VH-VL binders against Large ribosomal subunit protein bL21 (rplU). Designs and how they scored, part 18

Target 1, 133 residues: Large ribosomal subunit protein bL21 (rplU), of Prochlorococcus marinus (a2c733)
Amino acid sequence: MAEKPAAKPKAAAAKAEAKDQSDSYAIVEASGQQFWLQPNRYYDLDRLQAAVDDTVTLENVLLIKDGKNDTTVGQPYVKGASVELKVMDHRRGPKIIVYKMRPKKKTRRKNGHRQELTRVMVQSISIDGKALS
Key: E = the ipSAE of ESMFold2; O = the ipSAE of OpenDDE; V2 = 0.75 times the mean of E and O plus 0.25 times the DockQ between their complexes.

## First folded at step 9 (VH-VL; framework fv_nezutatug)

Design n6e (from n5d with heavy chain S31E; at its last look DockQ between E and O 0.03; V2 from the best seeds 0.00; counts 0 for: pae O 11.8 > 2, placed apart)
Fold by OpenDDE, look of step 9:
Formats: structure tokens, C-alpha cells, sequence
Structure n6e (fold): chain C 133 residues (1-133), chain A 120 residues (1-120), chain B 107 residues (1-107)
């Protein structure tokens, strides 16, 4: 019985309709995962220890792309880079059912999991205090 | 499952422009992936040429930056490589590849490769 | 550019042998190292990412370790299908760079 690979957390990148938003983006590390972040877009991150409407700053920026400029890749992080996030809501992700069967032991386990998430809006991406356009 | 297939001329004359296309199936190039060109020259190993994101943002190997253009055609689900002013040093097997944005720079899927020979 | 130096350039081994290939980066690259297997006339196939994480579908006899500058690919018990050329690659910074390769041949 093929162990169903652990469902990759669907990073629900809310396809915000790509308005002509700046081609600027950052890849950040948060809660042991990497996220692709663009200004003025919404993202679901793992539960943050912040209240709704709080501003959270991420400093573990792995990569920054500023429009048509060259990409800056960190080693491992881009020095002086930060992403400001506004907490919009706390929510639970979709229910994931983990089914484990051990044929020889006639044991079947079905567990449900819902990931605790925080919806954030990316307010700005900055390097050395300068916001990317 | 994603499939990548390189296509283009197998022979290019010196000083001309090498043009290759990678056709992607199973996935849209408009998704959150990076698309790459990598080549393998006989005796020199593997060389990353450049990358493109669906937004049109590109990154190039500095050694090739002035000669390389990577573009994407979302309507055809393809991305292309242009290498200008080719020399014998550009003779190689050319691969297109994919990375997830989570693992940018890790090439999880490759095309079969296409051989390009630069010869007069 | 970050140089990736593999050792050895070639290795002869027998089925069932433990094989170790090393890759040294010219500077610290954290764990942003991948390993690929390439057979003659074929494209490279991914084996390991993030220095030690196995690609889906890769046999458990393959393992990766290392951080910083020194990395290792290990095949615990060599199988006939494992004879190939192996490449390390860093994706810590641009440009992405590969090792020169290690050819694993049958003894």
C-alpha cells in the first residue's frame, strides 16, 4: 500500500489578480518554510504570534528581486533586507486526512489535521531601510 | 507530471544566434516556478545559463549576460533561449529545467536535452 | 563565483560497496547543495536537495550530508543501476554552479 506522500502544504498563494504590480518580490524563510512574497498581496503563513492588525517584520530574506534589477541572493540571507507584513486574520487551513495502514498488523489509523494559519498582507519589502518600488 | 522538451537547430554557424525553445507540459509556466537553461559542454561539465519567472523577470549567468536573452510565451506554455555571437565554446547539450520557488535553484525536472554544435 | 570541487573525479567500486563522494565549496553556502545523477546520453536526475533531503522516488541507499563548505553524497550499498556520473551543485548564490563531476565505474 503506497504511503500517500504527505500532502505538500498547498501554500494557498491567493492568486491575487496580477494587477500591474511591481515585478518586485522576496523569498523569505518563516516557520521553517520558504515563501514567495510580493508587495500588496495576501499570503497564508503558519500561525504567527501576533494580533490582527499588528505589523510583523521578517528578516530572514533569502532573495530579493527589485523590478528589472538584478536578483540579490542571500548567503543565506540578504543582509539588511526585511519584509513588513500586516496581520489580517487568523484562520485554519483545509483539513488534511492522514491515513496509515499497516497490513501485517491489521492496524489502520486515520488522523485529521488542520494547519493554523495567519493571513498577512505584504506592506513593503526593503533593503537597508529603503522600500522597493 | 511536468515534462520539458527542448527544440531548436542542432547546428549553428559561428557569430550567429542560437535559438532554443523549451515546451512545458503538465504545468503552466504561469505558476510559481522558475524555468532554467543549463548547458553541458564536453569536458567542462554543467553550466547554468539563466532563469526566468512567469512575470518575465530574468537572471543570467554573469559570464553570459551580455549574450543571453531568455523569454517566455505563456500562450504556448514555452520559454526560449537566445545566445548571440556563438563560438565553438558554445557547443553543448542544452537542457531546460524547472525549480519550485520554495527550492529556487534546485532543478527538480529536466528536459532530455538538445545537442547544439557550433561549426562553420 | 562559487567553485564546487568534487572528489574523487572517478571511483571504481563493486556492487554492494559503500561509496562516498565529496564536494567542497570555495565559500560557505549553508545547506544549499543539490546532488544529481547522470547516465550517459541522459539528462541529470535530481537525487538530493538542501544537502540531505532525498528527492521523491530516490532509493534510501542514497544520502547527503554537510553544511557550510563540505558536503558528502553516500551510497550505502551500490547497485548496478548506480554506475553513473554524479554532480554536486550550489544554489546559494548566483551564478548557480556545479562540481566537475564524479564518474562511478564498475570495478
Amino acid sequence: as target 1 above (133 residues)
Amino acid sequence: QVQLQESGPGLVKPSQTLSLTCTVSGYSITEDYYWHWIRQHPGKGLEWIGSIYHSGSTDYNPSLKSLVTISADTSKNQFSLKLSSVTAADTAVYYCARSTWELFGYFDYWGQGTTVTVSS
Amino acid sequence: DIQMTQSPSSVSASVGDRVTITCKASQGISSYVAWYQQKPGKAPEPLIYKASSLQSGVPSRFSGSGSGTDFTLTISSLQPEDFATYYCQQYNSFPFTFGQGTKLEIK
Scores: ipSAE 0.000, ipTM 0.605, lowest interface PAE 11.8, mean pLDDT 88
Fold by ESMFold2, look of step 9:
Parts: structure tokens; C-alpha cells; sequence
Structure n6e (fold): chain C 133 residues (1-133), chain A 120 residues (1-120), chain B 107 residues (1-107)
């Protein structure tokens, strides 16, 4: 019995939006999360170990919507599917300050934290070497 | 007070390389912005050429194929456009522009534009 | 490439009139649309970003609306300085693309 892979609530909301459009997209699994990727759009991901202008290929593709065709669902992954990303830049996110109040010492302590991000451009979504866009 | 100023030759012969420079004043190009080239053909709409982040990462309009190079010189606070093998179709007003990192592709500052004519 | 189609191509109106310009995208672009004003011999100037957010320093008579594929720019009370060509532009996907322009002529 083949069933569509379970989608996170965010993916379900994106699927509802897609019913009014003929856009292509892919849902991929990366870093323990699912991402809803559209061709020729940029996204901010957790820092990747790749240089600027490198191409990163994602092969764990759970689902592909072809703008002309219907949805292809993986079992668990769509065979022969890939998403090619170009690394645009790396940056650190905004600095946040975490306060810790030490009990019984009447002192205030500060800690800083910044998220590391990689901005990527979705260059292509393909099945069996044929790009959707 | 961000100011963008295009400079370069106004007349270029066919098959030559068009070279333009945008000088940025009031802010460093190493600040968290994207820097763009946009052109406007006579009596026509606007066309995005490409962008650069100060790290050297570039993105180009696929319609210009491999003819375009955008580069940055942080020591001069400048970024540049090179368009090789120009034809009469490349005659346009060329603008430099910027966008914030968060609103990539929204052009919140533009240079005044420089007219480039491609003719023998 | 996402095509942006503006209507009308030109419009003539009197000072004080309400003017509406529309822009239609060839596919969904969420709210990633901007509007620019260009006066003759000048660079485009930003008016609206994110479909409805007014750029700082732009008069409140300008407003934008829409999402998905259909967007509008409205000038609630036309002033003589609003004579210009107006462009919509999407920044949802590469390549970033502009509409063909709408020339606003003040009668």
C-alpha cells in the first residue's frame, strides 16, 4: 500500500496554497526537517559545509509537484529526483542576549547567541535528469 | 545618505566589452546589502542584469547567458559590470541599485543612470 | 521567467482624481511585488514594497494592495507631481522582472 509521506503542518498549509497555482515545487528532507522548495527562489538554511557558489545536490526528495503534471510522491523518496542548490552566502543571524539570574548572589549575567545561516538559490528540481524548470 | 554613481564610457563599439563602475558613497558595500545592475532600453521597460554580495557571490539574469560579469572592489567601495560581445540591443540606460539582505530584489536606492550607446 | 502585465498602458486624469493601476503576474508571487515611479530623465523611485508597505518618505495618497497574482497601485488624490511612468516588479523568483510600465498623463 503506497501512502503519501506525512507532511508537517507547514507543508500542509503550502499544499493548500498550491492548489490555486500551477507552480513546481519539491518537498525535501534535510537536517531532520522538511522543506518546501520552489525553483528560482532563495531560502535560508542552517549553515552548510559548502563554499559560496558551490552547487549542493539534495537527493532525499519526498514529493515533487510538476506544474504541468500531477504530484509524484516518494516511497519514501522519489526515485531519480534531485534538487540543485547554489550557495549564495553565509552569515550569522541577529545577536540575541540571554539573561541568567544567579540565585542567592544578586547578580545578572549576559550571554550572546547568533544563528549561523546559509542562503541558497534553488537552481533546478529534476526527475530522472529532466529539469522541471 | 546613500549615493550610487555610475561611471564608464557612453559609447561602445559592437563586439567590445561594456565596462561600468558604480561608486557607493555614504555606506560601505561590505554592509549587509546586495548590489545590482539594471538597465532600461529606449522606450521599453526595465531589465534586471544581476547582483553581487560583497563576499563575491553573484547571480545573473539567465537571458544574458555567460556574457555578464559583476565584481566588487571593497577597497574602493565599488562594484562593476562587464558585458562582453555587445550589440545594438545592449544600448540602454544602465543603473546600479541596492537591496537589503532581508528584501533581496526590492531596489530601495538607485543611481542616476548612465546612457550607453552601442554603435559603430 | 515571471511576466508582469500592467494595465492600463497609459491613463489620463485630472488633479484630484483617484487613479488605479493594476499588475498581473503570470504565476503566484505571494506578496513579493514592488512599485516604482519614474519621472522623465530620472531613475525609478521606490513607492511600495511587499505589495502594500509604503516606502519611507512616500506620500500617503499612494497605496498598494493584492496578493498571489493580482496587484494594484492606487493614488487617492492625484497631484501635479504624480505625472510619471509607474512600474510594478516582482522579487519572488529569479530573474527579477518588471511590468512594461503605465504612463500617467495629467490632463
Amino acid sequence: as target 1 above (133 residues)
Amino acid sequence: QVQLQESGPGLVKPSQTLSLTCTVSGYSITEDYYWHWIRQHPGKGLEWIGSIYHSGSTDYNPSLKSLVTISADTSKNQFSLKLSSVTAADTAVYYCARSTWELFGYFDYWGQGTTVTVSS
Amino acid sequence: DIQMTQSPSSVSASVGDRVTITCKASQGISSYVAWYQQKPGKAPEPLIYKASSLQSGVPSRFSGSGSGTDFTLTISSLQPEDFATYYCQQYNSFPFTFGQGTKLEIK
Scores: ipSAE 0.458, ipTM 0.762, lowest interface PAE 2.5, mean pLDDT 84
ESMFold2 (binder alone), look of step 9: mean pLDDT 92; pTM 0.946

Design n6f (from n5d with heavy chain H54R; at its last look DockQ between E and O 0.06; V2 from the best seeds 0.00; counts 0 for: pae O 5.5 > 2, placed apart)
Fold by ESMFold2, look of step 9:
Structure n6f (fold): chain C 133 residues (1-133), chain A 120 residues (1-120), chain B 107 residues (1-107)
Amino acid sequence: as target 1 above (133 residues)
Amino acid sequence: QVQLQESGPGLVKPSQTLSLTCTVSGYSITSDYYWHWIRQHPGKGLEWIGSIYRSGSTDYNPSLKSLVTISADTSKNQFSLKLSSVTAADTAVYYCARSTWELFGYFDYWGQGTTVTVSS
Amino acid sequence: DIQMTQSPSSVSASVGDRVTITCKASQGISSYVAWYQQKPGKAPEPLIYKASSLQSGVPSRFSGSGSGTDFTLTISSLQPEDFATYYCQQYNSFPFTFGQGTKLEIK
């Protein structure tokens, strides 16, 4: 038998919605490196050959979590998965010192180097054409 | 030293487009800084509107995306805000601000602010 | 959007007091938190970036701490010029968001 309902607002749905959206991410492979990408966050990558405002699609997705504790693991890549990036800017990074040991001379050499960087914004993470974020 | 100064009309009618300009002095807007618009609603709080990068690329608060345009005029060392279809809810103090490349989203310099009232 | 919740909404204190203001993020934001001071009729002024780094020209009585979701701003010995409204702000992800503010007023 059903009990007389009390006036009670539905608060759990709002909390669940915010939590689920915040947990989405993808792990992608680019240039032999792995990147943990979250939606709406910018990242500095090695220089891409793309113009500012171009959309770059990464398809070598090793893992996706969709924010509902569902995890899809690729072997090696998740089929149908992609991450869309917007190119925000290009820049050379700060100068760093690179040391090399010269075999013949048995000496340490000091070289200067600046990484070429592209800043990107994660626009969406998708599987089978359906955005998770 | 770097100086940021907002300018534009203080009174705008509902449904019109709000147009503001930030004039940057002491530094080029194409240098290593990023440029932002932020507003402060009466009695509520601060809201990031959007950013324009030295590259010319822009990003906007999703809540305003269809209504806002940020642009730059490098020859005048200025960047501007246009907010379309304004309502009384857009009454606020509008600030321009900057951030460095390294600390993107940390606003290390602010303009003095300009008050915009939306009223008939 | 990442919600930033400040506590308390206001605090009444005397010159010389130690004051602590807290800011809680709705999700992890690492150390990408800034603090600003705003006096009436003025623009916000930066105090602290990256949770604990002091902006140039800010007195050493200001300090920040925290990581993840819970952050604090501390004023070790309150001075007359410190009566203002304080805001925290996350810059970890878009949209950048601010706390609702904490008004620090004279007791």
Scores: ipSAE 0.547, ipTM 0.802, lowest interface PAE 2.1, mean pLDDT 84
Fold by OpenDDE, look of step 9:
Structure n6f (fold): chain C 133 residues (1-133), chain A 120 residues (1-120), chain B 107 residues (1-107)
Amino acid sequence: as target 1 above (133 residues)
Amino acid sequence: QVQLQESGPGLVKPSQTLSLTCTVSGYSITSDYYWHWIRQHPGKGLEWIGSIYRSGSTDYNPSLKSLVTISADTSKNQFSLKLSSVTAADTAVYYCARSTWELFGYFDYWGQGTTVTVSS
Amino acid sequence: DIQMTQSPSSVSASVGDRVTITCKASQGISSYVAWYQQKPGKAPEPLIYKASSLQSGVPSRFSGSGSGTDFTLTISSLQPEDFATYYCQQYNSFPFTFGQGTKLEIK
């Protein structure tokens, strides 16, 4: 069984000066939900079809805010915008107890659900291949 | 200011389950923070055990995943560590710690640690 | 797992000295490196995050640099309270891993 060669981490993207990207964000559509994503933050998305440490690119970017610059709103998506995510882990969410009761029918159902999730770290937000500062 | 305090038995017998609790004050464990367990063997380095986010999602060190359970009690503002089938190798100082949302994995606050000895 | 290799394992220095501790990652980890100081019988205390950002309250004599695989902690002028063990740590990938530590001793 041929050990799939560990994908060479693509070259260190240029010294993006660690400008305090604290104010930059993107709103993306993933798994039918909208997420507010900021660089260097971790998010739980629905299970992605990717391996741990893989990079996943989201292209369905609805809105981008680049620091103090004007907000770019897509119609429906911002053209050329992308968010790079690093897959950190695959996990199960907290146990949710779904209790369904039908009044007067004495039927009670208690089901436990754990959502399959993927923990990702936002590596970068970019427009036309340029990372937001 | 956030304060973390570890508590639990200082002595555990081999093959038993180690149970520790971290009591958090100043912040709710349901807040947007990550809560961690880290241990340090005598004379050795630090080892990350696992984490819990908002008393829900958990992350575990793969080396310990089958033996570790981290849970939260929101009513007491505590999160706990259970390590099953302990051996002498599990003798360590156990720390609970915190990370912010922005800096997950950077431990900005630590408990004082509690020593756990595994001995017959 | 990502291995963090610190060097040296121990260093002897005098008050006022410039001290440099290095940490090498087994793979590229961008800037997701933290540094901690630990004194005997105490919990580690955070010094630096994101390779070069100082924790609030940390003296400016502490600095961090590096990206990719090579990282450095520098103490520009060693103070008596700085004699301790220092640890680097990566949080780029699970599991989070620490260096083996560098013990800074008084000469």
Scores: ipSAE 0.020, ipTM 0.662, lowest interface PAE 5.5, mean pLDDT 89
ESMFold2 (binder alone), look of step 9: mean pLDDT 92; pTM 0.946

## First folded at step 10 (VH-VL)

Design d9b (framework fv_dargistotug; at its last look DockQ between E and O 0.23; V2 from the best seeds 0.00; counts 0 for: pae E 10.4 > 2, placed apart)
Fold by ESMFold2, look of step 10:
Structure d9b (fold): chain C 133 residues (1-133), chain A 123 residues (1-123), chain B 106 residues (1-106)
Amino acid sequence: as target 1 above (133 residues)
Amino acid sequence: QVQLVQSGSELKKPGASVKVSCKASGYTFTSYYMNWVRQAPGQGLEWMGWINTNTGNPTYAQGFTGRFVFSLDTSVSTAYLQISSLKAEDTAVYYCAREDIYGATTDWGMDVWGQGTLVTVSS
Amino acid sequence: DIQLTQSPSFLSASVGDRVTITCRASQGISSYLAWYQQKPGKAPKLLIYYASTLQSGVPSRFSGSGSGTEFTLTISSLQPEDFATYYCQQLNSWPTFGGGTKVEIK
């Protein structure tokens, strides 16, 4: 019967945009390992030689996923890509006891092991100086 | 013996400033982040940020980057929250809460809280 | 920021009841979730950390479970002192709290 004003599409687009922003990530190479890094998340990496509250930039970026479903794959690294990290603390990982048998000595040993770790916060993922969502 | 003791309640007018203290005892002050958490009357808990007690560097949650300042006096194991240009919506209980930097006691949680400081902002 | 949604927001129960509270995260948070109890006029009290580890001095009727995006706090047999508001908190990024679950006397 009477014509009603159309619903504003911006509200739906805003929710979709927020969802896309939560899906951004980068795959980086650090200390012989690969990490899937998302913005504003903590990660425990092998100990970094940086002070607490320092910013560390990783540039060996193998892949970037924009929250808008764009993916950039490096060959081997994505040119101009970087990930900014803030060093939160340095810690030792959980103690793990390992048993080692020595064939020539025929002795059983137990050894404690704690990996030296640096906790970082991913502050941004950028390509060509422009931060992703 | 581990304890956080906060300063007493405050009644302020809009536009004034307030400084809440949080004195720690019974543990190594620099081994724990100090968090600040706000609770408006009848509302839930809202994380405001933390301060690294070893470096003095604060981190503020979104929405707390302006009028809110975290600081320390490590000589007396005390953390401070200063709020400037007070508004009526700043009326709340403000808590300090420690968080383990190195996972030495409780992992991933705020294990000791101050008793809270009520700040009332009234015309 | 990671949003936490608690369910239910309010719960009415009797002494002796089994109570279950859920907390859902908007993104995966592994097991980096804590539970707090807050009684009126008091500071929050840590109950559970790392999703399922009981804080020292917390009664064994409290338990936590879950990982990823869905977490549960369970009180196996509700006691009079358990009527309070319960909050979850994620620690996988800059900390955020759930909206709370108030447990009231039926």
Scores: ipSAE 0.012, ipTM 0.635, lowest interface PAE 8.7, mean pLDDT 81
Fold by OpenDDE, look of step 12:
Structure d9b (fold): chain C 133 residues (1-133), chain A 123 residues (1-123), chain B 106 residues (1-106)
Amino acid sequence: as target 1 above (133 residues)
Amino acid sequence: QVQLVQSGSELKKPGASVKVSCKASGYTFTSYYMNWVRQAPGQGLEWMGWINTNTGNPTYAQGFTGRFVFSLDTSVSTAYLQISSLKAEDTAVYYCAREDIYGATTDWGMDVWGQGTLVTVSS
Amino acid sequence: DIQLTQSPSFLSASVGDRVTITCRASQGISSYLAWYQQKPGKAPKLLIYYASTLQSGVPSRFSGSGSGTEFTLTISSLQPEDFATYYCQQLNSWPTFGGGTKVEIK
């Protein structure tokens, strides 16, 4: 009575590889702020001087994590690292009301501000022209 | 009055397709993202993606690629969600919800929702 | 993805109680957080946006606070109509929701 070999569930291995790609990230500096960016994710940055559907490359990469690989930390930037972004839309941030009072002059100014933002999609993170998996 | 009105409940067999409509009225249709949100029975809200009503560019969340298609008919201010090759796990209420692209009304949030469309997939 | 964790998942309260719900983000999202109320069989309703701004028509007993990674929704005095499920949503990236908090009658 030949024991039928237990079929190795092939489906579990494919799900594990897809998870590893999702763990890659970069920390970048843009417009004086730091952003945590992951491939195929969307982020709102300060207004970029680019049109919708344009590709923008950020080179000020402070840190890269390549999946299960070691973290590379720049000094101050990771040499050869870049992040490619696709411009999705231009947006306006929430309205901020700035109230300034000049006590001695009894003058009151109320100003509204809306920050201009750009929604981007991270297309790829690369080191020396090689995209992270 | 600003409102989103969705199509009625659907009962489908596995493998079939369904197309849910979301008609907008009372505002400028092309000034908002139209989001699609799924809610399985007794579960939380799950963002599926959105379509830019101005550009027609769709964005799909992870897990909602392939079988899910967002489309527009701007002439009638209507957004559509099509689901092909339906599965039992697709049984859920599907919502459309607008989100301001440029901050003209509400800054950051889905301020107007459709009433939801129940899609039931049963053999 | 930015994950939002709501706590508690369930809470029991009485009319007149002060209720606080917490939403934690896996990374900093500034003030780009919204709160929604959902009643059974109904679509969600926007309560608060930009962490603390009350949506038009929402009662003043609702308030939001927080920035960065920790946010709170507060109902100062729970009313009978406030028994519902509440969701937080982050808008710093593509929209994602918290798991929800169901407020039930004690």
Scores: ipSAE 0.367, ipTM 0.803, lowest interface PAE 1.6, mean pLDDT 89
ESMFold2 (binder alone), look of step 10: mean pLDDT 91; pTM 0.935
OpenDDE, look of step 10: ipSAE 0.352; ipTM 0.805
ESMFold2, look of step 12: ipSAE 0.006; ipTM 0.585
ESMFold2 (binder alone), look of step 12: mean pLDDT 91; pTM 0.933
ESMFold2, look of step 13: ipSAE 0.006; ipTM 0.586
ESMFold2 (binder alone), look of step 13: mean pLDDT 91; pTM 0.933
OpenDDE, look of step 13: ipSAE 0.216; ipTM 0.759

Design n7a (from nez3 with light chain S30Y; framework fv_nezutatug; at its last look DockQ between E and O 0.03; V2 from the best seeds 0.00; counts 0 for: pae O 11.5 > 2, placed apart)
Fold by OpenDDE, look of step 10:
Structure n7a (fold): chain C 133 residues (1-133), chain A 120 residues (1-120), chain B 107 residues (1-107)
Amino acid sequence: as target 1 above (133 residues)
Amino acid sequence: QVQLQESGPGLVKPSQTLSLTCTVSGYSITSGYYWHWIRQHPGKGLEWIGSIYHSGSTDYNPSLKSLVTISADTSKNQFSLKLSSVTAADTAVYYCARSEWELLGYFDYWGQGTTVTVSS
Amino acid sequence: DIQMTQSPSSVSASVGDRVTITCKASQGIYSYVAWYQQKPGKAPEPLIYDASSLQSGVPSRFSGSGSGTDFTLTISSLQPEDFATYYCQQANSFPYTFGQGTKLEIK
């Protein structure tokens, strides 16, 4: 009676713990809004006064978190902090339909609005000229 | 009511720079929206040249980008077009126009147009 | 760039006729189309925006329809003042582009 060889245990696929490398980020103020920005990511901001491929520097940095260091909070801004952005494209946001009805006059108006946006890529976040890792 | 009026020389020599100004009345160009230049060659259709946003950002037709500059003078409530190195192909009626807030990309107000002839 | 192919290039019609002009976009542009009327020696005037919305002050005999790539301007009953050149325009993205135009002439 030949002993059936024991099935080798399927090697548990090592869940590569994607080390959530706590990516450095900055909170910046631009166009009256706050944005959470990370390096090498794309964001849509309100239309910037810049051409495609230009570099824009934001200096109104409210908060910086270095993945290896403590969070720095500005009062109101972090001194010496800046975010460099590359302008990738100028685009129009989704169309918003505005409908106005005047019941007494039996009139209606339909308008379409599309916000002008600038797609940017975050090149770097820096403090005192030193880029965050 | 908003009004637009083009002004500039009607004759430009080849290789020179065409310069036009659009004077806006009844509305401040800094208040918002896009301001546009559009041209029409004799007997031809309409060609969008470029635009300036109220913030000062500009967009140009790629076919003309290297030759076109649009700027604004907020103190005079004007915006301008410069087209460098003109040729006979640049002979056209030039219009300035506006896009309304709720209707971005639709030209709701136009100037009367100004004729520019490129000739030696 | 988005191309707007307008047809026909010219049309002859009589007062009272129904006239239809078409415009085809090279790609889907939703409803982001405007129509303009231009009379000789004058600037274009807006007729329709957002493919089907009538501009203020424009007579109700003008109408627009379409979405995606195919758009139509219709004049239900042609009036003497309607003889002009008509243009479609896409407002989806830069660069803005126009159709070639349709000259509407009296028969």
Scores: ipSAE 0.000, ipTM 0.594, lowest interface PAE 11.5, mean pLDDT 87
Fold by ESMFold2, look of step 10:
Structure n7a (fold): chain C 133 residues (1-133), chain A 120 residues (1-120), chain B 107 residues (1-107)
Amino acid sequence: as target 1 above (133 residues)
Amino acid sequence: QVQLQESGPGLVKPSQTLSLTCTVSGYSITSGYYWHWIRQHPGKGLEWIGSIYHSGSTDYNPSLKSLVTISADTSKNQFSLKLSSVTAADTAVYYCARSEWELLGYFDYWGQGTTVTVSS
Amino acid sequence: DIQMTQSPSSVSASVGDRVTITCKASQGIYSYVAWYQQKPGKAPEPLIYDASSLQSGVPSRFSGSGSGTDFTLTISSLQPEDFATYYCQQANSFPYTFGQGTKLEIK
């Protein structure tokens, strides 16, 4: 079963920049973090309460780029902007091991942690109800 | 070892509904994988039809979205394709395929394929 | 839809030759490219994922490279079993799309 290396889509847009990046995108704020979202791509977010197939609307949009046009920057948010997401599934992420040393014992304590994740598909990026797609 | 096997009619008349089933062995269909239908046209090559996720959620090629339904039967470890109102353009070899959760869109296992001919 | 333009359409080569096949995307897709080999009467089989990662069990004479819009599959020393049709495919966004294929034939 060692045939699956993991690709993490959350940071792919920032790490694999290329010369011809003319896609529409939005930068949104959720839970104190920023996400660079593009249409028709999936992303893994911190676990959402929404059910599979629910639409989640993000309204805290810091910036929108609409293809080849000018960038709209919010102060702090772009008025009337939103990003619609469809919930694809939920899962636990890869296990991260955190070691703790106890001062009174000759043992290391191992705690496993898996981040709860929701995978979403970006269905549209909109300003004033009109999708930029 | 994972194995995918397509089954269904090889001949379908125009305007009918094409129905195919993929039987999965070696893994549970609910084990966090994505399941796909892909077809290969004799004159046009490969086309992704759509996917069903272990969650039951589906996504379809927009070119087929109004005509296609993909569903799963977890008790039989199967997922199925229905394509309505077929025409000669739907003549193809139909494959079922798998993607890992972390590698959605990378098809690491394919069925043998089943030939479907649409003709009167 | 993201168009994947594959070239050449066919190539004639001898055992031991180095063969290069290219694939161009109609827009930036980072590294989200796969390559498949298909022999007559068989399903496509994965060779490369994520532009350059070799699928398990694939011989090391196969390699992939590229990012953005331009991608390459290379076979460093052609073997008799490598005569087949090769496809690129983007996994960046829905709908997933394939190149038209490159047929590799014996010269």
Scores: ipSAE 0.587, ipTM 0.832, lowest interface PAE 1.8, mean pLDDT 84
ESMFold2 (binder alone), look of step 10: mean pLDDT 92; pTM 0.945

